# Designs tried in a protein design chat: VHH binders against F-box protein At1g48060. Part 1

Every score and structure here is a prediction.

Target 1, 365 residues: F-box protein At1g48060, of Arabidopsis thaliana (Mouse-ear cress) (q9lnf6)
Amino acid sequence: MKPQEEEEKNENMARKRSKSSSSLSIPLDIATDIFLRLPAKSVVRFSCVAKHWSSITTAPYFTNSFETRPNLLFFFKEADRFFVVTVPKPNRRPNESVSHTSSQILDSYQTPYPKHSCFTIKTESVHGLICFQRGTKPIVWNPTMRKFKPLRKPDKSWESLTVFLGYDPLERTHKVVAMPCDKASDECRILTLGSADQESWRTVKTNYKHHPSRGNRKNNYGPCRCINGVLYYLAEIDRHRLIGKFAFLGHSNVKNSLPMWVLEGEKKGEWSTYNFLPLSHYDRRLEFHFKLIGITNDGELIYVPNTVFKTFEVIYIDPIRKTFSLVKYEGVADKGFRQRNGLGEDKPLRGIQYSPNHVETLLSL
Unless a header shows other numbers, all headers, positions and changes below count from the first letter of the chain; antibody chains aren't numbered by Kabat.
ipSAE, averaged over its two directions, is called F for ESMFold2-Fast, E for ESMFold2 and O for OpenDDE. V2 adds 0.75 times the mean of E and O to 0.25 times the DockQ between the complexes of E and O.
[cut] marks letters that were taken out.
The coordinates of atoms that the task and the answers printed are left out; those that the model quotes come from them. Centres of patches stay.

## First folded at step 5 (VHH)

Design A01 (from H8a with T102V; framework vhh_6qgx_2)
Fold by ESMFold2-Fast, scan of step 5:
Structure A01 (fold): chain B 365 residues (1-365), chain A 123 residues (1-123)
Amino acid sequence: as target 1 above (365 residues)
Amino acid sequence: QVQLVESGGGLVQAGGSLRLSCAASGFTFSDYAMAWFRRAPGKEREFVAAISSSGGYTFYTDSVKGRFTISRDHAKNTVSLQMNSLRPEDTAVYYCAAGYEVWYSDASRYDYWGQGTRVTVSA
């Protein structure tokens, strides 16, 4: 009663896929975090499946196209030496059977920044810059120029704060936004990088007293996205989740006049329809060896190894098209890489941090 | 005792076809990704094709895409490589390999290897 045809193999796989997909449920927090990191066009496409998300996804910011060709950037520190690796992602339409891509940019330099503790609190890459925190001091980093710039404290009285990095496309300037996160507040500090005289923090009021969402843990940084001069971030008021907006669009504001949205309750059953295929759909062992780190501008999920020892492989999954691409980056973490960079061969690389949408910038800090 | 035994190699004319088979024993076959590697005369070992432990996904090196097909049979503990439109540059010793993780192109990640079967493609 068990035929050995290709049709039987395909049918058994289809049954396994259906069962695996139906058994998964993505928590609302994780699903919201993922969708906030999708490209505008991908969010719009997902809204066609989401009955109550269409009003959010029809906003103009979700119809914008991304013209940059970002790369995957990762970095780690060994003692006082900092290593930065940039690798291209595969094209949006990868083959169903993908081999490998052999291309990388490696940079290394001596620096006390960032300390290992700074790696746990950082922004996404925004127009080529990344922002860290050292306590209550933001530190802006330009990987291309090999420069770190510590900024003044946004507020002398804040014991805990959240920092966001945004870009104003009209003024072509980066803006750093700081908010307190241990108490509800309507007060923000903003600093524009590259000010003619000297960079200084200015105050902007929000429409409501709130605190930025702390993401997956109680820390100073929550999930956010900057799209076309608008910063989107998760926030909480009375345990209601909100999506806050902050526009940078070439205007000096003394208050935040942008609307804030309240997420109406938790619609867990509706979020279950946005289950991504589990890694076990492609291979049972992948879930033990890879972790999700973010979304490309093309709307692909990026998975990296839990341990980087002698190889570096990245998985890209398009959740809409259900395509899988496993890319091995030759010359990364291997014997030649380690010998050229004075790294030992007996231990995995430690403390690796990732940025999925990094572009180069020559901006002077 | 783990054993991988390849078969199906031989001499074939360019444009012809061969089917390689690998019989596995001594381990839980369904828990392992399976792959084929080859070593041409005077060259190092090269990845050819791999199939996931579930059988749900396959990987191929660019030079064999569209010509070779990898498959597995959990009931028989076998992995097969159907090679069509063979070219003289496909001449090599073909090795079957079993790996515990999805590291399809990395030979160092495969725990078990067969002794190889020789494929010769004449012009």
Scores: ipSAE 0.000, ipTM 0.319, lowest interface PAE 10.7, mean pLDDT 67

Design A02 (from H8a with T102I; framework vhh_6qgx_2)
Fold by ESMFold2-Fast, scan of step 5:
Structure A02 (fold): chain B 365 residues (1-365), chain A 123 residues (1-123)
Amino acid sequence: as target 1 above (365 residues)
Amino acid sequence: QVQLVESGGGLVQAGGSLRLSCAASGFTFSDYAMAWFRRAPGKEREFVAAISSSGGYTFYTDSVKGRFTISRDHAKNTVSLQMNSLRPEDTAVYYCAAGYEIWYSDASRYDYWGQGTRVTVSA
């Protein structure tokens, strides 16, 4: 079926379901307002119980208006199963430490790629989605919906590539950007999710031939970030590191040219490590036990344990206000957690991946 | 030989105040985070408060926030717990602890412990 025909059919079906839902004792508008205030897990659960309520949770108004507070998401793989944990950043006063016992979400399901290391190369969480890379094939993941969507290869001739995920706030669509990383190039491929006429890879040229970074920890490559429809990523030109920039401001702004910023290594201060107080300022042993994994939308640095054994504590630091907070997440990694999830008690949790600004999304892949 | 010696415990009426002190010797005090734990009759040991090795960061259990204040004096090698607005449920033996890490609620992360000082709060 043609994409346009399928879209029209889906709209007509949604309208028919919405009319049926209006026969419930709770009016559709009021039910929608209630659902928009519930956690995604509750919304998904209710939509599975009553077909009338599923018409609310699948409607474009609801999916576009659904908001959750940004959470810390982490996941790991054990014996061919994904374990996905979402914990909130609790409200606290500066320099206050807290113990948190509620609102954690734990999910567990079969991984579609049990023997592959594709999970070691991932994007940041962007409007509820994360993108993995299996060789030269991108895979988009929705943790909330437990859905994986393998995408077509961006280019059949590329032996290696890197993938970035961004969000276009004008179109309200996710965009996947792929670039070769075996040599300097000015070519990239872009694919828009959820639009069948744009789910083909299209070619766009950058201003400069460059070598993009894959986020490899050994080489101290950092991850990319998408902020207000602009994708920022690490790259290299003539042995000078730079920040590449893509603006996702509608179809017309993406074709044929992408601006990028070049910072020359010969200029002092161009390439700086985080110029903030080290963890040793707070306690000499913390640098040994904690690692930086990212920054919140509020500008706080997030540190997690190098080893997660029987406790899970997270450090939040505001580098501007110079505030420190230690949060212990009760019921994470402890004996009860491990027994409930069929995990062994004798070894640390391994291969943990983190996303500091994860929101839940009901978007279909 | 590492030693932590608590003092300042006693009997006090509800709503009263006490100041506990812990004197540390036998190690480089400024390299250690310090904490107070308590054990009520018939209960297990629980976390009360901790202070970082720099003294810049403090941590409290919810039941004592706003009532208790932990502080340290590097020149005197002491850590103190000022306890205000005391309640009968604060009755316990209070222990001073030292460790390399700020694992504020995990007693197993603290390497050195005092013998404790008794606090009794009457109804």
Scores: ipSAE 0.000, ipTM 0.268, lowest interface PAE 14.6, mean pLDDT 69

Design A03 (from H8a with T102L; framework vhh_6qgx_2)
Fold by ESMFold2-Fast, scan of step 5:
Structure A03 (fold): chain B 365 residues (1-365), chain A 123 residues (1-123)
Amino acid sequence: as target 1 above (365 residues)
Amino acid sequence: QVQLVESGGGLVQAGGSLRLSCAASGFTFSDYAMAWFRRAPGKEREFVAAISSSGGYTFYTDSVKGRFTISRDHAKNTVSLQMNSLRPEDTAVYYCAAGYELWYSDASRYDYWGQGTRVTVSA
């Protein structure tokens, strides 16, 4: 910047800061501390009280400091309404069954997307946002703010593509990555979420031509995860070879075992195989009644029922420590839950989509 | 008419170097991935190195990594294989191949092949 423009900007910022502080009935620093301790819904509600309160909740300091404990988010559609549920993992002793009765958040609203297929292929929750696609158009969703943001098409010539959502911890920004998936390619489009002038697709070349995998629609989890600014995904490079940094949690045809494949490094495809204890060692229902839907940020496997009817139980398995936690979420899927939400009592909940590691975010889309 | 013509083969002592070249004609060179395969007497054809259509990506079999370098020149329609620190086990007929898609490990996926150039590495 020119020195004159920089001085004028700094002077205006100082005046604005002093004026804002003097105009508030509660000091800005105290208000910020209070807001960071409130539930997200309360923060949103109170930010509507005065324009000055909204300036706190949209400031980078506040949005970067506002964190909730990671939860399991799941959602489903009934008629034209969208039901969003978040449930926490209780901190209880390993190898114990526990009931959870508190701090379950249910949200219900109309969705602008009538076709449920929009939600079949989606990213995991990444720092509070979920990305899915409608054809070749990516859509970013903030469940906390009830906001959907359709993005521009990454490339007009790509007839089929896969979208991934990641978070850059250095820039503290979300990035959307798009890759063609109909044939091997070394071309990616990347978009940084932010102001409209920053939300344009740029081209990045990968070091190898490859086919990214969009994940398994039946199992409602994808072969993709973002950890510490690194995006891990399942890919093919000419049908015999996989390269890059990725992890795939898969099922085995071997009775009572679940292998996990990890490819590390840029070489020939060095694989690490992890053999877990037989699933029946933890709970016999895992062989017949539960499905794997993902991994927590601390490395635990998440299993949910194949059918959600009258109860909702989740099994968390730590494959390294060889422990599990069975959690029953009271007030979910039962008669009271259905009556309170205008749902039928005689049918299982259908079309449930799961997103592990969800945190609430006040980030505007 | 599509043609791939290899050159640069010959006799070299162990530890020496050779540069193989392949001249391509009769197709749009820049649209094709290029590869080198070799066949020792009495053995099957094996993969050596490949380079993408853009030239941005290279692949090598483990036994030649760090010793061989594949490159291409779009202006001359050539692909080259620089072979350093040659070993007697590198003795083979070396074949240039072109494929519309990069199938670097699967010989059956390459559309066009040269007639080969002989490399002999003496002890």
Scores: ipSAE 0.000, ipTM 0.104, lowest interface PAE 21.4, mean pLDDT 68

Design A04 (from H8a with T102F; framework vhh_6qgx_2)
Fold by ESMFold2-Fast, scan of step 5:
Structure A04 (fold): chain B 365 residues (1-365), chain A 123 residues (1-123)
Amino acid sequence: as target 1 above (365 residues)
Amino acid sequence: QVQLVESGGGLVQAGGSLRLSCAASGFTFSDYAMAWFRRAPGKEREFVAAISSSGGYTFYTDSVKGRFTISRDHAKNTVSLQMNSLRPEDTAVYYCAAGYEFWYSDASRYDYWGQGTRVTVSA
């Protein structure tokens, strides 16, 4: 059976189920507790079968309480289709280096490629949302809800800009920040997602004139990070002097170490430099086959293949414990994956973008 | 020209030890990851241990961790498997494998295989 025929059947069964007395007989407290323990896709599916359950899953308490462990999200374009896959990160920090196979795919889907979007430049995943940039227009994406929201241009006069996505834990809202990047400026545009009253761009003045560094195709983790409500980003000022509170990740062929700047301690603005062993320390071939895409919220480095053909392996390195995990994700990029998704078997998957710290969110866009 | 030749198998009592060796020839040994796989009577071939091309990383299946140790000698083009505290369930034909791929536990990623050496652990 075709995928859409299966979806019609599943929706029909869901609609029949929603007419049963059992779905209406569950107390809100018990239903809420059950939903908070389910995977997001199950919550979404069940919410479609009864308005009673949908009222629970869209309530601010539920959406604010719904938490998932960070997962690895990746996506790519092939022809006019957009493919999205979410796979789990290893469940526990290893006490020793390990290699294993994972058969669990958390979510896998495809949609028509959004006409107004280019997915080559993106922010990191921030509390379940990712922001793309098409020229000077930001586009917010919720991979869990499978929805895109184009935003208005932050400023009509800016020839070039960079976009950041942050989360305000006090207001429990996402904020989109835009800055010009071709000229030094102290003006930012900020937009709070949510209510219509807050979805207008407002101007905020920074303490100094600067221009932020822009992301590129090879830098999949983007030019910024949001941690506990603080946006950290790379910027230039006064003849390209680097200003920012972001971990600089580099791969050095001269030294057996990777330089990294990390905020540490209880004091504001304190930073440490950590030196990490290169992949060639583990296996000389790895440096040609894998690339660094970012750091997990637990401080692990994530490496993915330079080329994904018929297998998908991910390396997770804990630089403090000096351990690594090599995970093969079965059902990704293989013959079954390609047949299920209508993909050819004769070429690598191209233009893959990654988000190493993706959590599921039920927030409506 | 490429050959992997295993040796060191035999009959041993439970709790005993054996050291398997694999001599490699016909290729640049230092460029390949080396692994040991085994096939028990009536079962599929399974991963046992692997060592990276540099020797800097070793991997073991859970059932042999702490009991088996894999090592390699670049000067002699050999890979060895020291097997301690052997159990009857370790009875199998042990195969040496050489691969250019990093994923050590996947038999399909090994280019070269030996003919195997038999290990029998008394019940």
Scores: ipSAE 0.000, ipTM 0.274, lowest interface PAE 12.5, mean pLDDT 70

Design A05 (from H8a with T102Y; framework vhh_6qgx_2)
Fold by ESMFold2-Fast, scan of step 5:
Structure A05 (fold): chain B 365 residues (1-365), chain A 123 residues (1-123)
Amino acid sequence: as target 1 above (365 residues)
Amino acid sequence: QVQLVESGGGLVQAGGSLRLSCAASGFTFSDYAMAWFRRAPGKEREFVAAISSSGGYTFYTDSVKGRFTISRDHAKNTVSLQMNSLRPEDTAVYYCAAGYEYWYSDASRYDYWGQGTRVTVSA
């Protein structure tokens, strides 16, 4: 034996003994509780450091228990790149109208755009996931984990279909629902996201033949919502009969109100109306520069600029208190943002799509 | 000729008050939103406060909310900034701006600017 080899072995044994003498192991329950209180970025970062931590953060209990407050997510395509940004919404509802600057960006990244325009139609953000489709094939997207998962075709014979995304709070699973959209049908296909054994399409028959409506609106969700495990969507049957429960914000014949129409139940086909103050009530100029993109889960209206050039300002309106928050997000669309992302400074950002109720999820796709 | 002329700047002790005024001429004042911006030495221009073209709605940066009040007088074509509880950090040259476009906090969206008035707050 050579003295140099013995020295190397002694150093390796000292390191091995030092690790085996370590009392720094955190119990699973304590580590889980700590990770559940961290931002999603921090959890992802820490899970990359050790296999033991990754086993915690990928476990169904952890992913199902990980809670974040809803944020504003937006994304857009420029050339062959796909840009994604997540910013926080105001935490506090003001007693009076306010304006402030936010420097907090929760996430910002870019990735190569998929070969085909699979992001033109999307579902609402449902418990952290968004579903797109490529032709007749659904694609589930996790913006937090930066991953896409193409699913199998729901039906080989359907020439076109509409996809909906829902969440089952009892089973704590996402469900993808597909229905043909070019003809009335009583067939739908449902797939539960999870293990490979659960990711098979099953057939469900509806009580009647119907034709689901597909939303083709810039910077808007598809015409559906999932509330308490119930999927609500627009459909046509028997000469424009509406199915499901849906809320719509739109134009008014009353000068000083913005009506919201809510369809009350399948059986009655009746609509309830709620009146909000128009944006011009706050400032007549705002209606020329902002558009309504949706409503938050806590009932605030969200307006974004018609054109995003060098600044990104968002208006949040509490229609009950009749107050608004004008928030400028620093580091979004400005010179620094464009330089960091390799974007030109001479033209507006185009084709921006928004998700006003996006929560972060660590669910593996 | 379009002109914005600021007045009311000066030296004041911390905790004191100061009122800035801006006189506008050469354009239809009631069609424009008015704002105040400030710039400390070595820093970029920052938004302070804005008032809508109608005068019905006001906007403030967080650091001045509750301390500063912006107002406008359409009969006199003036916009004013009442500054209370002044801090050394409020020391800057204050600029009056008029914008046809709504972008309250974006300096590049304002069409007309004054030459500025200096405010110095001593500790």
Scores: ipSAE 0.000, ipTM 0.270, lowest interface PAE 13.2, mean pLDDT 70

Design A06 (from H8a with Y57W; framework vhh_6qgx_2)
Fold by ESMFold2-Fast, scan of step 5:
Structure A06 (fold): chain B 365 residues (1-365), chain A 123 residues (1-123)
Amino acid sequence: as target 1 above (365 residues)
Amino acid sequence: QVQLVESGGGLVQAGGSLRLSCAASGFTFSDYAMAWFRRAPGKEREFVAAISSSGGWTFYTDSVKGRFTISRDHAKNTVSLQMNSLRPEDTAVYYCAAGYETWYSDASRYDYWGQGTRVTVSA
C-alpha cells in the first residue's frame, strides 16, 4: 500500500473500531491464543487495529510463546539498496524419496542500505535475530520487523573482536557475547537485550585463554551455533587445538562422501564423522551448480545455486531418510523480480548471504 | 545438424494415455539432460519433466507426479514421456529440450528444442 492510502485505511479502521459494541470484543486470553497460531505478518497487521491488541503482541509472554517453522532467509546489496527474501521449506511425505516442486516466497522487501550497518560479518539467525559487526560495534537485526539496533562497543581498548549471538532459555532473553580475537584471552563481554536502561556490557571470564574464530566465512555456515542455551563455537588453543563445542558441515566434489563433524561429548573433546553421498550420486551436473550452505533443524542439507541468474532453485537432502527435494521459488531472480526491483536482466545476483534456520520474531528492537 | 524430433501427440479422452517420444541427433546424447515442456493455449511455456544425463535422476512438476513417467534410451538416442490419467488441463503443445548445463525447470538453460507435438485431451 502507499503511505497515504495506508494512513487513510488506518483512520478508517479506527473509525470502524469506535462503532463496534464492547460486547463484540475478544477476551485477552482467547485473542492471545488466536495470535499465537497466526503468521507473523498477520499478527503485525492485527496489532495495528487497537492498542489492546498491540499490548498482547508486545507482551513478553506472547513474544516468548510465538513460534514459526524455520525458513530460509537470504539477503544481498545492490546499487546501495538492501534486498531481503524469506522462502519456506517444502513439506515432504515420508513415502516420497524424490520431489520437484514450485513454491511461493513467504516475504520480500527492500530498503536503502543502512548507513551505519555492515553486512560483511554476521552471526547465525538465533530465535529470529541476526547480529552484524561494524568494526568493534555490534548491530542487532530483526528481519521480520525490519529494524536494526546498534549496540555500544563491548570494550574501548579492544582493536579487534568476534561477536556471537545466543538465547538464554531460562531468562528467555537474547545475549550478545564479544571476545577479543587477535590474542589468547579468557575475558569476554556479555550484554542481555532488553530495556534500554539495562543493556550494559558485563565482564565474565572463560576457564581457558583461547582464540575464537572470526565470522569471516563466505559459505554462510558460521563457526558457531546456539543450542538450548549453550553457545558452540570454533576456537584455538596453541594454534592447532580446537576448543568449545561445534558441528561442522563440509563438502567435497572430489570425494565419494560429504563429511559432517559432530562433537560427541562435553568432556571427551572428540567428534564423530558422518559420510553422506555427494550430489553427483543424483546427477553429475548438480555438484558444479550447487553449494552446501548448512543444515536445517530437521537434519536436512541445504544446497543453493553457485550463481543466481534467472531462476532460484534450492535442493534439500535428508541423508537419514535418503530423500531429495528440488524446489523452485517463483518470483525470485526472474525478469519480473528484476524489473520490480530495478535490477539489470543480464547480471547474476551477487554477494548473497543465507540464513538456513530463520524463524520470525515480533521482538521490538 | 542438431535435431530433436517429437512424435506421439494426438487426441485422447480424459483418463486416457499417450506416449510422447523425442529422437535426438547431431550431438553426444549421453552428455545432455533431457526435458519436456508444454505450452497450453493462451499461456506461457511451463516445465513438465526432466531426466538427468546419466538417467539416474528424474524430476516432475507437481501436477503430473504419479501420472507421467520420463525415461531415456541411450542406444536409440531417445527420450520418452509416458502420460497416464490425462486431464483436459493437460491439453498443450509438448516440447522436447536438451541442455548441457541444466537447471531442470529453467527453460532458458536448454540449448536445443524440438518443434513440438500437440496433445488434446477431451472431456
Scores: ipSAE 0.000, ipTM 0.279, lowest interface PAE 14.0, mean pLDDT 70

Design A07 (from H8a with Y57F; framework vhh_6qgx_2)
Fold by ESMFold2-Fast, scan of step 5:
Structure A07 (fold): chain B 365 residues (1-365), chain A 123 residues (1-123)
Amino acid sequence: as target 1 above (365 residues)
Amino acid sequence: QVQLVESGGGLVQAGGSLRLSCAASGFTFSDYAMAWFRRAPGKEREFVAAISSSGGFTFYTDSVKGRFTISRDHAKNTVSLQMNSLRPEDTAVYYCAAGYETWYSDASRYDYWGQGTRVTVSA
């Protein structure tokens, strides 16, 4: 099936199932068990058809119990439209190099592009959510639920800021952290997503006035990672590079930040760089036509074409086994894809952004 | 001009072996991925095996893994397919193909094709 035709069939099946199932009369525990066994897309379709079903999918028990495997998410803008595609990664690493075609597109949609929003400035995908900025206002995005949620400004006086997105495994909540980046500061703002009672910015002081580091000039978010409710990020004090660290595990407020470690310039390069074999070690033609976009949670390198015109191929390299999977995704960028999405056939897709470790979440924004 | 010339086909008993060869000319061989496809009577063309331009990667369809081996020789501008433990279902015309920037199982991704060599495996 083509992606659009598959989506139409899935929606029609969801309507038939919802109608015949009498969702209002089904015990909650049985309905929840059924939903936990369905792909997130199917769950969303059911909730759209029957209002009663949406109460199940938004319940904290259900959203906290729903887990999926990481997939490759990519998106791009064309005119006034925002296009989003999710495709699966290979099920297992092969012991030898393989080439195959995938007919599965997990999700493919388009929405109106929000005016005055720049979707090229984003965080990593963290437990199913991605955070963008519109000026100094963070915007949280749930690609699975197809929802954007603008947040309040962290501070009315900040001219520019850096945003980090993390996850607190004890509270099972997302945390948004904002820091000013136009001047050295010891002030951070933190916001917990979820209830309105917790969706207010609280202030945390760091031990030193510092600047958070940026990844690049176009992408304002610097290198960071969140591990077990502790945020690690690169920063600068008096031109010396360091690692910032603060914990938000299980705390409704954070009054004190953990000390920062000094990281020499040489060590910063070593710390933020992984020594992998170049593509030319595998095949000398690959490095001319593919670019590295990231690493999967399983430790595979992900390469995508420098130009996406009429086909979409992805290379997954296992650097330990020294093997690769070349996957051609049918129904992506081809004539059928373009026709269904109202896209022209005369030029490559432009400005594509990728999230290599995206999981589905039914978390309501 | 560009030419791919296959050889080595023939009649063989089930369980036997054959080695196919493909001689390439008219293009920069080392820049192209090389592949073998086959077409059985009444069926469309199917992928068998491919080798990357560098020779560093080889790819096989599941039904031939462990039985067939693809290799290339840049000095001779040849690609070969060693076929072991042949089965009656391997009976087909085998085609050599060359593609720039590609080693896909999709026949439409290959720029140049040979005329084919016939392999018949009797039971």
Scores: ipSAE 0.000, ipTM 0.318, lowest interface PAE 12.4, mean pLDDT 70

Design A08 (from H8a with G56S; framework vhh_6qgx_2)
Fold by ESMFold2-Fast, scan of step 5:
Structure A08 (fold): chain B 365 residues (1-365), chain A 123 residues (1-123)
Amino acid sequence: as target 1 above (365 residues)
Amino acid sequence: QVQLVESGGGLVQAGGSLRLSCAASGFTFSDYAMAWFRRAPGKEREFVAAISSSGSYTFYTDSVKGRFTISRDHAKNTVSLQMNSLRPEDTAVYYCAAGYETWYSDASRYDYWGQGTRVTVSA
């Protein structure tokens, strides 16, 4: 959308609600309501038109209330550039496969990080922010605002650590959690983002001496998820005990099942096993071409291709309703995509990281 | 220049065997999945068998499973289809196909196709 068309749209919406307001004289409450209903890109553009409106979009109430509908985000690094793609989950009928042609959000920008640095995430996107680490230093990233915030080292004596990102819905703050992964420990470090007084590491003791599972087994798994302010992860206590509340999605030797292990409360030490239909139930080819990356906030399993070359297709499965949908995203990974972004056409995209529940946020880092 | 050349077709009686071969050139063979499709007279093209780029995974349509075997030779840039216990309904033109990213049985996913080799199975 052009800025002029966007300004006219905002003026027309304001007139519907307040009768005779112009875009420059819209009451703050009406303008706030309008902005909360717009995509993040539109909000940023509109704020640039009038200084008065930037005071709305930077206010804590607005930034804490502004979240877009969750999308699938994936990103990869090529040399010193980040490539970030977000695609929506389209509305569709049960068991309907569709081709999706709406505008995907694609962003590409320079990263300040060394080429040899690896970007791996342990926690999915959390209320619009993604956390990864460079050595022992956590880095918080806002893909919407194209900003990175490196944090202080959580502990000067830890040789290696794992970092997780969580969100406190009561305080409406992000929290970064770090813990050592070389040896079992009952200490973690927590840092709250968003205020100078709280952007320091504090020590919290855990119930057990443990370390997060890092996948030093053949499968290399170490999944983590934040749900409604609670961080769930797989951990090992001495003698291979598992703690925490966690849903682990994996491969099964049992025909027609996809096991998911959920710990029903820390004190009980009980795991519930749920058997979902494997991809081979829907089509035998899919198990070799797709991998599970997570579950949406509304309970759908998301599968992405093992190799992304000329097409990008995503499988959405509702394990309760037993519905299967394959979505092809037009204009992703194809020749036009690669030419526009200076990418070669001869090889698959590499090092792709995925987040199934990304929302856009205007939160400043 | 990319080229796939099939050979080994012919006439055979029911219960007999044939080995089809496909010679590939003009692309990095080890990066591509390879497949065989067939088209019977008066019918559309249908999937027969596929082999992954690594050679570790093979896929077959149910009607040929246990009778046909697909294999590849990276040193010779060839893919082969060993057809045993042939039936009159196996009569078709057999096509070799190569795909870099493919859903094995989806013909639209294959980038390169041969011209085909004819197999006739008499009763």
Scores: ipSAE 0.000, ipTM 0.138, lowest interface PAE 15.8, mean pLDDT 69

